# Ledger of designs, part 18: VH-VL binders against Beta-1,4-galactosyltransferase galt-1 (galt-1)

Target 1, 206 residues: Beta-1,4-galactosyltransferase galt-1 (galt-1), of Caenorhabditis elegans (o16374r189to394)
Amino acid sequence: KMSICVPALFGNGYDAKRIVEFIELNTLQGIEKIYIYTNQKELDGSMKKTLKYYSDNHKITLIDYTLPFREDGVWYHGQLATVTDCLLRNTGITKYTFFNDFDEFFVPVIKSRTLFETISGLFEDPTIGSQRTALKYINAKIKSAPYSLKNIVSEKRIETRFTKCVVRPEMVFEQGIHHTSRVIQDNYKTVSHGGSLLRVYHYKDK
Short names: E, the ipSAE of ESMFold2; O, the ipSAE of ESMFold2 at other seeds; V2, 0.75 times the mean of E and O plus 0.25 times the DockQ between their complexes.

## First folded at step 8 (VH-VL; framework fv_spartalizumab)

Design w4 (from u5 with heavy chain N59Y; at its last look DockQ between E and O 0.62; V2 from the best seeds 0.00; counts 0 for: pae E 3.2 > 2)
Fold by ESMFold2, look of step 8:
Structure w4 (fold): chain C 206 residues (1-206), chain A 121 residues (1-121), chain B 113 residues (1-113)
Amino acid sequence: as target 1 above (206 residues)
Amino acid sequence: EVQLVQSGAEVKKPGESLRISCKGSGYSFTDYWMHWVRQATGQGLEWMGIIYPGDSYTYFDEKFKNRVTITADKSTSTAYMELSSLRSEDTAVYYCARHDYDSVGYPLDYWGQGTTVTVSS
Amino acid sequence: EIVLTQSPATLSLSPGERATLSCKSSQSVLYSINNENYLTWYQQKPGQAPRLLIYWASERESGVPSRFSGSGSGTDFTFTISSLEAEDAATYYCQQYYDYPYTFGQGTKVEIK
């Protein structure tokens, strides 16, 4: 009952190993469906092969989209469009939908609890439509593949401008990149989670 | 430099309450968990509970039967542990300890100096 | 709750000898997602707070001498001091941070003859 929306696959800091790690780690955590939005004409060959493998094996839904402008000039607005499309695809289908880039991971703090158990606890109040948590940056000191929770952390920072959300898609009217902009009814609410039970890691490439 | 400084030793009678402070300095107080651990003389370490000052989340070992309260004051970078209805078995050294969840290993990397509490008539 | 059982209770050895301490967990503390064991070793000298030595079962904390090491996985863990020094006389505790409540082993006291 969990899905991930990756609103756009851009950036030269990504390689096929990172995509493999992203998909495999989230599958282990119980994510059932991953939606990835990309302009396939701009992907290198190893990225195309990796995405095709997972799409053929029904682990991801790969959605091709194009922009009439260069990515550096329209990137933010293109992400809003894919976020909205992905929200619609999950409404009525999944219980919890995560919005994050593939160098970002939601993980439970208590290791004996699954991600689903942790999220379910955070949404016990039926009026909560979304939870957002600040990013924590992770630097890899001892480089090893895959990039993961094992990496030694240094120079970490909490970034409140860049938070990531998990939502009940049926309760959200308008989803942004870093927040839920509007819930469908006034008595539904968005909350900020301080990080005691759920963390979001953003892996920096040194 | 990271320091955890606890309040001084106390002598208590059964039935009284205890309140120990732990002031953190040299780090971002709200970004680290604070644990409370006690140790009776000549005995092992006993975990009591935890607080995350960033969102005030707490968890307590059920052994304390709702006698323990853990709080934090962000403005003074100070955590507090209160233990009510004291018994002679509560005689121990009480420690606060810092935990950086995001660091490798999630260990208790810095400990307070300890607060000796004696409960006797 | 997860119970940690340490053995032996006391270990009396001469300087230069190898000390081997055991910690056994009632449940696995291996997190399958990152394949790490959530087990820590502490050293405590009389009158002092515990000192962190080893985390993730085998990783040395910064500033810890290389004679200290840890190994094991799942439920069975070992802590080793390869060549004892007089300053190593202390009680050593294992601790798990896999599930609340976090728990400690009962300790192994290492004495220098």
Scores: ipSAE 0.400, ipTM 0.740, lowest interface PAE 3.2, mean pLDDT 81
Fold by ESMFold2 at other seeds, look of step 8:
Structure w4 (fold): chain C 206 residues (1-206), chain A 121 residues (1-121), chain B 113 residues (1-113)
Amino acid sequence: as target 1 above (206 residues)
Amino acid sequence: EVQLVQSGAEVKKPGESLRISCKGSGYSFTDYWMHWVRQATGQGLEWMGIIYPGDSYTYFDEKFKNRVTITADKSTSTAYMELSSLRSEDTAVYYCARHDYDSVGYPLDYWGQGTTVTVSS
Amino acid sequence: EIVLTQSPATLSLSPGERATLSCKSSQSVLYSINNENYLTWYQQKPGQAPRLLIYWASERESGVPSRFSGSGSGTDFTFTISSLEAEDAATYYCQQYYDYPYTFGQGTKVEIK
């Protein structure tokens, strides 16, 4: 009933420990399928083995995607393709689909409520096709859990230019990395959530 | 330095309405939750409700349903709590308190000075 | 809603003694995702607003003397003053911030004999 699309795994800031943490914590939150788009030839041996383990155990769907090189914006154009593919994979089968990177976590504010319960409340209006909220950057020395601030040296900064989305895939025609570009009908809408019930954290190391 | 300054003491008659302001300074008003808590003389603390000024989301204890309104004015960095149909049991000190969800374990770290309200006839 | 019950109602002790306060929750306030307890302890002296002492059941707030500590998990919590000082005469409240409404215990008054 919930899935995550990771539209591109790129850069060498990601390691196997982060992938394990990402998959395990999101599974605890009720995410049932994680779609990961990567060029497997660019992965080191440890990362490749980790992703294969989770793929073989049906926790993720690993999609080999060779990103063509172009000087004018290769990453963006490749990411739009993977976002569109992932949206289509979830249309008609997944109720809520998140689009985010491996070091980004959607977090419910009210601790007595699951992520699914929180998202369901935000989509209570049946005309809402997507919810968008701003990233909050958290500096961390110890990455034991994304919902805990224990032993974290934090730098709270809100990046309003950078947002992440959760969508009802059947209601979206065109999805971007940071926004929903177009819904399938005029009476469907995209909404910006102000952070009172759901927050998105981006964890970075010091 | 963070400061929460509340409006002054009030003496009210039963049936009247109460409106208390809480002006926040020294921090980003829209990034923090504001809680309302009251305390009758010689009694414990009673949580009334909350507002997130960033998106105007509110939640209040059911016991105050239909009597309480919680609002915020972002342009003046001021939160308001209104309580209607006052009764003698509403006699209390009313506090506003700030809550930083993102940084420090989500507790009420700064409190207003309190507003003493007496309801008697 | 989650009810917090504190015990005892009043605790009268001499300076240097250990004070032990209980807070029991009608429902667990342990958040399974991060394994943290969403319970806070406050001190309130007469004529003052409450002061935060302990959060996450056991973490001491910055600037709080080391004689104050908290422990417990789930539904049963304890607050301890290891060696009572005259300035510790106050009422102590637990609060949960696991679910709305965020409720307080009724308080434990600590008196110095």
Scores: ipSAE 0.469, ipTM 0.760, lowest interface PAE 2.7, mean pLDDT 82
ESMFold2 (binder alone), look of step 8: mean pLDDT 90; pTM 0.907

Design w5 (from u5 with heavy chain I50W; at its last look DockQ between E and O 0.66; V2 from the best seeds 0.00; counts 0 for: pae O 3.3 > 2)
Fold by ESMFold2, look of step 8:
Structure w5 (fold): chain C 206 residues (1-206), chain A 121 residues (1-121), chain B 113 residues (1-113)
Amino acid sequence: as target 1 above (206 residues)
Amino acid sequence: EVQLVQSGAEVKKPGESLRISCKGSGYSFTDYWMHWVRQATGQGLEWMGWIYPGDSYTNFDEKFKNRVTITADKSTSTAYMELSSLRSEDTAVYYCARHDYDSVGYPLDYWGQGTTVTVSS
Amino acid sequence: EIVLTQSPATLSLSPGERATLSCKSSQSVLYSINNENYLTWYQQKPGQAPRLLIYWASERESGVPSRFSGSGSGTDFTFTISSLEAEDAATYYCQQYYDYPYTFGQGTKVEIK
């Protein structure tokens, strides 16, 4: 019923422990499939074994992709390609698809509700094709511990220019990194969620 | 200094409506949930509902759903709670309280001074 | 709806004694994703609004004296005042913020003999 698209993972950008935490936490939240785009030739042996384990257990779909590098350092075009591919893979298959990075987590505000129940409530209007909400930046309080929602110190700042989306993939024609650019029919709509029911935490680890 | 200042005490008759204000200062009003909690004399605390002023979303205890309206005015940093069709059982002190879910999952960290409401024939 | 049951209803103790209060929840308030208990303790003195003391069952709010502590998990929670002072005479409430409607226990009144 729910999937996550991770549009780019550099082979040395994350250690295997952080990827395990990401996959396990989202599996606990009811995410059934995670699509991960990476250059598999650049993965070290530990990372490759970890991703193979989850792929063999049908928790992830690992997609080999080399992200083009630009002299200006902007990778947007390459990420847009992976976002579009992932959207199409989920159309007709998955009810709700999230687009986020490994250091970002969608979390329900009401703890007795599952992520699926929370998202279903946000999409109760059948004309809504996507929901976007601002990132809530957090600094890890204990930098040597695993990332977790307990290990946070919020900056109390909402950044509206940097948002993340959950969509009904069948209702989206064009998906961006931080927004839905176009829905498939004029009576479908995109909405911004102000954070009352669903939060997106972005970990800073500088 | 974070402060929540509520409107003054009221005396009402059964069937009338009540409107209590809660003005928040010393913090970003739209970034925090505002809850309403009441307490009848000599009794415990009863949660009524909340609003998130950032998106105006509200949530209520079902027992008040048809009688309570919670709103917020971002321009004045003021939340309002309206309770209609008052009964003698609605006699209570009404509190507003602030909630921050983001930092460490804080519950109601600052409370208003309370508004005493008496519903009597 | 989650019901919180506090015991005892009243606790009468002398200054310097240890006060132990119980709060039992009809359902678990442990959130499996972050492994935290969404349970809070408040102090309320007559004529005043409640004051936050403990959140996440065991974490002391800033500015709260160290004699106040909380423990427990799931459905069983304990609030302790290690050495009771005269100013601690109040009613203490537990509250859950795991599921709506958010609910409070009925309170434990702590009296100083």
Scores: ipSAE 0.409, ipTM 0.746, lowest interface PAE 3.3, mean pLDDT 81
Fold by ESMFold2 at other seeds, look of step 8:
Structure w5 (fold): chain C 206 residues (1-206), chain A 121 residues (1-121), chain B 113 residues (1-113)
Amino acid sequence: as target 1 above (206 residues)
Amino acid sequence: EVQLVQSGAEVKKPGESLRISCKGSGYSFTDYWMHWVRQATGQGLEWMGWIYPGDSYTNFDEKFKNRVTITADKSTSTAYMELSSLRSEDTAVYYCARHDYDSVGYPLDYWGQGTTVTVSS
Amino acid sequence: EIVLTQSPATLSLSPGERATLSCKSSQSVLYSINNENYLTWYQQKPGQAPRLLIYWASERESGVPSRFSGSGSGTDFTFTISSLEAEDAATYYCQQYYDYPYTFGQGTKVEIK
């Protein structure tokens, strides 16, 4: 009933252990499917093996996405295209879809509630099509692997500059990377959640 | 440095209402939960509720249903707790306390000095 | 609602002795995602607000002397003062942050003989 769209896995500096932690942590939180967009021909061997393992075990759906070559703008535009494709893949199938990068995590504040229960509460008004909340950058020293919320959050530095979304995919017409641009019906709403019940963290190595 | 300064002691009669302020300074007021906890004389601590000033959402113990209101004023960095229809058993010291969810531990790390409230006829 | 039961109610000891306090929870406060117990210990001296000592059942807050420690998991928790000092005379409370209402134990009063 919940899915994650990772709009683009491009560039270098990602290791397989970070991908493993992303998939495993979100699976523990009840995410049933993760959609990952990447150019599979440009993945190194360890990353390709790791992603194949999770695809074969039905934890992720890999979408081979070859971007047109452009010198400077392709990352952002490619992410927008993958966001649109992922939205359509989930329409009519998934109740709640998260749009975030693989180093970003949505975390419920109340520990006795699942992520699904938390999101369901935020969407109890049936006219709400999307919830947007601020991304908090957590500068944490990595003490051990595998990564966990305890190991990553041991020292904080909080900056609120960007937002990330969870949506009802059937109610969204146009989805951006950091916001819902348009809902299907004019009477459906996009709302902002200030962080009291749901946090979203971006983890840095700094 | 973080400081939570509460309003002064009060003497009330049964049936009246109580409003206690808690001014936070030395931190980003809107990024932290503010909790209210009370303690009757010689008794333990009793959690009453919280507000997250960043989005004004509140949560409270159901036993205070229809009696408690928790609010915050971002412009003054001040949280308020109001308790109506006071009874003698509401005689207590009332504390505000800060909660930093984004740090390790998630504790009430800074407390106000307490506000002594006596409810007697 | 999660009920925390502390024992003993009062503990009267001499300086240098080891104090052992118990806190039992009516349901588990272990969060399965990170395997941490959302249980906290506070010290309260007469006329003062509570002071945070231990979080996640066993982690000492910054600036808290090493004689204070916590242990346990799930429903059974222990707080220990390894060598009691005169200024440790206080009431100690456990609290859970797993589910609201965020309840406290009834307290254990530690007295110095």
Scores: ipSAE 0.415, ipTM 0.746, lowest interface PAE 3.3, mean pLDDT 81
ESMFold2 (binder alone), look of step 8: mean pLDDT 90; pTM 0.921

Design w6 (from u5 with heavy chain H99G; at its last look DockQ between E and O 0.64; V2 from the best seeds 0.00; counts 0 for: pae O 2.8 > 2)
Fold by ESMFold2, look of step 8:
Structure w6 (fold): chain C 206 residues (1-206), chain A 121 residues (1-121), chain B 113 residues (1-113)
Amino acid sequence: as target 1 above (206 residues)
Amino acid sequence: EVQLVQSGAEVKKPGESLRISCKGSGYSFTDYWMHWVRQATGQGLEWMGIIYPGDSYTNFDEKFKNRVTITADKSTSTAYMELSSLRSEDTAVYYCARGDYDSVGYPLDYWGQGTTVTVSS
Amino acid sequence: EIVLTQSPATLSLSPGERATLSCKSSQSVLYSINNENYLTWYQQKPGQAPRLLIYWASERESGVPSRFSGSGSGTDFTFTISSLEAEDAATYYCQQYYDYPYTFGQGTKVEIK
């Protein structure tokens, strides 16, 4: 019923333990498939083994994708290709698709509700194709225990921003990293959610 | 410095309405929840309701739902709680308190000074 | 709604003694995703607003003395003052923030002999 598109896992420095945490926490939240775009030639051996394990167990779909090295808009334009591919893979198959990075988690605010219950409520109006969701910046401790959001050190001065989307993939024509650019029909709409029910927590070391 | 300043004490008669303000300063008003909690003399704390000023989402204890209205004015960084059809049992100190759902939990870390409300016939 | 029941209603103890307070929840407040209990402890002295002491059942708020601690999981929670001081005379409340309404326990009054 729910999937995640990770449009770019590029560059070195991702710890395989953090990827395990990402996949396991989202699986506990009811995410059924995670699509990961990466240049497999650049992954270290522990990362390759980890991703292969989850791919073999049907938790992820790993897509080999290489971005050209250059700085003139490479991040935005290269990611549009992976975002578009992932959107199409989910169209007609998945009810709700999230677009986020490995250091970002969509989390329900009300703890007695599942992620699916929260999302279903936000999409109760059948004309809504996309929800742009509030971001909360959080610094994580480097020796954090897995499967726990308590390992995150909150900065009291963090401000909420609208930065990531969850969509009905069949209703979206053009998807960006931080917004839905076009829906398939004029009567479908994109909306912004202010963070009372659903948030994206962004975890950053340094 | 985070500060919550409430409107002053009030004396009311049964059947009247109550409106208390809570002005937040020293923080991003729209990024934090505002709770309303009351306490009758010699009694425990009673949670009344909540607002997220960022999107105006509210929730209330069902006990108060037909009598309570909670609002926020982003331009003045002020939350309001209104309680209608007052009864003598509504005599209490009313508090606003700030909270957040972020990674450190949902603590009410800053409280207003309290507003004493007396409802007497 | 989730009902929190505190016991005892009052404690009367001497300075230096250990105070142990119970809070029992009618439903689990453990969030399985982060393995945290959404339960908070507050101290309230007469004529004052409540003061946050403990969140997530066991985490001490900044500036709270180490003699205050919390423990427990699921439905059964304990708040402890390891060596009671005169200024600890207050009423202590638990609150859950797992599900609306975010109910408080009825309080435990701690008195110093």
Scores: ipSAE 0.482, ipTM 0.770, lowest interface PAE 2.4, mean pLDDT 82
Fold by ESMFold2 at other seeds, look of step 8:
Structure w6 (fold): chain C 206 residues (1-206), chain A 121 residues (1-121), chain B 113 residues (1-113)
Amino acid sequence: as target 1 above (206 residues)
Amino acid sequence: EVQLVQSGAEVKKPGESLRISCKGSGYSFTDYWMHWVRQATGQGLEWMGIIYPGDSYTNFDEKFKNRVTITADKSTSTAYMELSSLRSEDTAVYYCARGDYDSVGYPLDYWGQGTTVTVSS
Amino acid sequence: EIVLTQSPATLSLSPGERATLSCKSSQSVLYSINNENYLTWYQQKPGQAPRLLIYWASERESGVPSRFSGSGSGTDFTFTISSLEAEDAATYYCQQYYDYPYTFGQGTKVEIK
């Protein structure tokens, strides 16, 4: 009932071990479908092997995007195109869809609640089409350890300019990178969540 | 330096209400939870409730249902706890405490000095 | 709600002895996603606010002496003072932060003979 859209993946910012951790940790949280958009020409060999493994095992849907665009807007407009494509892939299929990067995790605050239970609570009002929440940055504590929440010292600030969304895809007309631009009916709404129940952790390497 | 400074001691009668303030400084007030915990003389700690000042989300122990109100004023970095319909068993020291329950393991790292409240006829 | 039961109620020991305190939870406080136990230990001396000592059941807070330690998982937790000092006379509380309400144990009072 939950999916993740990764609207852009570039091989120069991630290694294969971190992608494994992303996929496996989100699977443990109950994410059932992960859509990954990448320019395959930019992937190194270990990254390609890792993504192929998960694609062959039906854990991810890997989408190659190499579309001709006008040069003045190629990257930005390409990312909005992948966001729109992923929204449409999930409309009528998935109850809740997350839009985030590989170094970001949506995490429930109340530990006795699953991610699905937390999201369901945030969408209890049937007129809510999307929730956006602020990032909480996490700095790596040690560089040689595998990624995990306990190996990383969190920063003590929340960034409101760069938020991430979880949506009911059937209720969204136009989705942006950091916001829902429009819901499909005027009486449906977008809300900002201040971090009391759900947080997005963004991992930084030093 | 993180500090939590509470309002002063109060003497109340049964049936009245109390309102305790807790001013936080030295940190981003809206990014951290604020808890309220009380302790009757010679007794253990009793968790009362919580607020996240960033979005005003609150939760309470059912023991205080309909008697407790927890609020926060972002502009003054101050949290408030109100307890109505006071009884003699509400005589206690009341603490505010700062916490973060998301992915980090120390929920109540800074405590206020405590506010002594006496409820007597 | 999750009930935390501490034992013993009072522990009287001499300096240098090992103090062992128990905290038992009515439900598991282990979060499977990060494999951590959401349980803390506090020290409270008379007339003072509590002091955080241990988080995630076993991690010492900054500035806490190494003689203090925590262990256990799921429902059964232990707090240990390896070599008791006179300043350690206090009441010790466990608290869970897994589910609302975030309950405390009733406390264990440690006395120096």
Scores: ipSAE 0.427, ipTM 0.751, lowest interface PAE 2.8, mean pLDDT 81
ESMFold2 (binder alone), look of step 8: mean pLDDT 91; pTM 0.931

## First folded at step 10 (VH-VL; framework fv_spartalizumab)

Design x1 (from w1 with light chain Y100T; at its last look DockQ between E and O 0.61; V2 from the best seeds 0.58)
Fold by ESMFold2, look of step 10:
Structure x1 (fold): chain C 206 residues (1-206), chain A 120 residues (1-120), chain B 113 residues (1-113)
Amino acid sequence: as target 1 above (206 residues)
Amino acid sequence: EVQLVQSGAEVKKPGESLRISCKGSGYSFTDYWMHWVRQATGQGLEWMGIIYPGDSYTNFDEKFKNRVTITADKSTSTAYMELSSLRSEDTAVYYCARHDYDSGYPLDYWGQGTTVTVSS
Amino acid sequence: EIVLTQSPATLSLSPGERATLSCKSSQSVLYSINNENYLTWYQQKPGQAPRLLIYWASERESGVPSRFSGSGSGTDFTFTISSLEAEDAATYYCQQYYDTPYTFGQGTKVEIK
């Protein structure tokens, strides 16, 4: 009932442990399908092997997406293309679809509620097609070997310029990286969530 | 320097209503939950409810849901708790407390408490 | 509603003795995603607001002396004062923040003989 779209993955700033952590933690939260768009030429051998392992074991859907140019604005349009492709893959199949990067995690605030229960509550109004939530930047000081939510010390910074979305894919006509650009009918809504029930953590310390 | 400063002690009669303020300073008021907790004389702590000032979300213990209202004024960084239809068993010290959800520090700073006496 | 039951109701001990307090939860407060227990211990002295001591069942808050510790997981939690000092006379409360309402235990009063 829930899926994640990871739009065009660029660079090799993420190590294999981050990828494993992302996939395993989101699976524990009840994410059933993870779509990852990548240009395999831009990946180091360790990351490429890890993604292939999960794809071969049917844990993710890995989509090779090669950009002709990475300068002069082409990269941003490539991300919009992958977002649109992923939206269409989920329309009519998945109830809620998240759009986020490997270093971003949607978590419920009330720990006794699952992610699905939390999202369902935010979409209780059937006219809501999209929920937009601001990122909470976390400067992580990691006390254990793997990157995780367990040992994070935050600098308590909320970034409103880079919101992230969870959507009903069947109600969205055009999806951007940080917002829903258009819903399919005039009376459907795009709303902002202030963080009381759902948090999005973005781990950045560089 | 984080501080929570509550309004002063009050004496009330049964049937009246109560409004306590809690002014937060030294932190980003809209990014932290504010809890309300009360304690009758010689008794334990009783959780009443919360507000997230960033989006005004509130949640209350069921025993108070028809009598309690919790609000926040973002421009003055002040939370308010109102309790209506007061009874003698509402005599207590009322605390506000900040919840640092993102760092795993739940009620890390507490107000000084507001003593409320409900008597005829 | 999660019920927290503390025991004993009171402890009367001499300085230097070890104090052991129990907090039992009616359901698990372990969050499997981050493997943390959402249980907190507070100290409250007469006429004062509570003071945060231990969070995530076992982590000491900054400035809390090392004689205070917490342990346990799931439903069974223990708070220990390894060598009791006179200033430790207080009531100690556990609280869970796993599910609303975020309930407290009824408290354990620690007295110095």
Scores: ipSAE 0.562, ipTM 0.813, lowest interface PAE 2.0, mean pLDDT 82
Fold by ESMFold2 at other seeds, look of step 10:
Structure x1 (fold): chain C 206 residues (1-206), chain A 120 residues (1-120), chain B 113 residues (1-113)
Amino acid sequence: as target 1 above (206 residues)
Amino acid sequence: EVQLVQSGAEVKKPGESLRISCKGSGYSFTDYWMHWVRQATGQGLEWMGIIYPGDSYTNFDEKFKNRVTITADKSTSTAYMELSSLRSEDTAVYYCARHDYDSGYPLDYWGQGTTVTVSS
Amino acid sequence: EIVLTQSPATLSLSPGERATLSCKSSQSVLYSINNENYLTWYQQKPGQAPRLLIYWASERESGVPSRFSGSGSGTDFTFTISSLEAEDAATYYCQQYYDTPYTFGQGTKVEIK
């Protein structure tokens, strides 16, 4: 019922341990499909081994996507292609699809509710095609779990320029990295969630 | 320096309404949850409800849902709790408390309390 | 709603003794995703607002003396004062923040003889 699209690995967080944490925590939250786009030939051996393990065990769908430019080049065109491919893979298949990077985690605020229950509540209005929510920056990770609130927070603010989306893929025509650009019908809408029920954390390296 | 300053003590009659303010300072008011908790004399703490000023989301204990209203004014960094149709058993000290959800600190700062007496 | 039951209701001890307080939850407050218990301990002295001591069942808040500790998981929690001091006379409350309404236990009053 829920999937995650990681449209391209592009950050300084290419640590196999972080990938394990990402996959395991999101699997525990009820994410059923995780799509990861990367240029496998440019990954170190530890990363390749980890991604292969999860792909072989059907925990992720690993898509080899060779960018014709370096990752410090043009993000817009390369990332839009993987976002669009992932959106189409989920249309008619997955009820809710998240778009985020390895160092970003969607977390329900009310702990007695699953991620699915939280998202379902946010999409109770059947005309809502996407929800975007503000990014919360978390400076350090003291424990093994990124959802822990024991971390030292250095940029605790809501940043509207850097938001992440969860969508109903069948209602979205054009998806960006931080927003839904176009819905399929004029009466469908994109909504901004203020953070009371769903948060997305960005974990910074220190 | 984080402070929560509540409005002063009130004496009310049954059937009236009360409205308590809680002004937050020294922190980003819209980024923290605000809880309301009361305590009758010689009794324990009783959770009443919560607001997230950032998007105005509220939730209440079912016990109060038809009588309590919780609001926030972002421009003055002030939360309000209103309780209608007062009864003598509503006599209590009412607290506001801040919740830093992102840092794992539940109710880390409390207001000084507002004593409310409901008597005929 | 989740009911928190504290015991004993009152605990009367001498300075230097170990105080052990119990908080039992009617439902688990363990969030399986991050393996953290959403349970908190507060101290309240007469005429004062409660003071946060322990969060996540076992993590001591900054500035809280090391004689205060918490343990337990799921439904059964313990709060301990390893060597009582006169200033520790207070009522101690547990609270869960796993599910709304975010209920409190009814309190344990600690008295110093």
Scores: ipSAE 0.591, ipTM 0.827, lowest interface PAE 1.8, mean pLDDT 83
ESMFold2 (binder alone), look of step 10: mean pLDDT 92; pTM 0.934

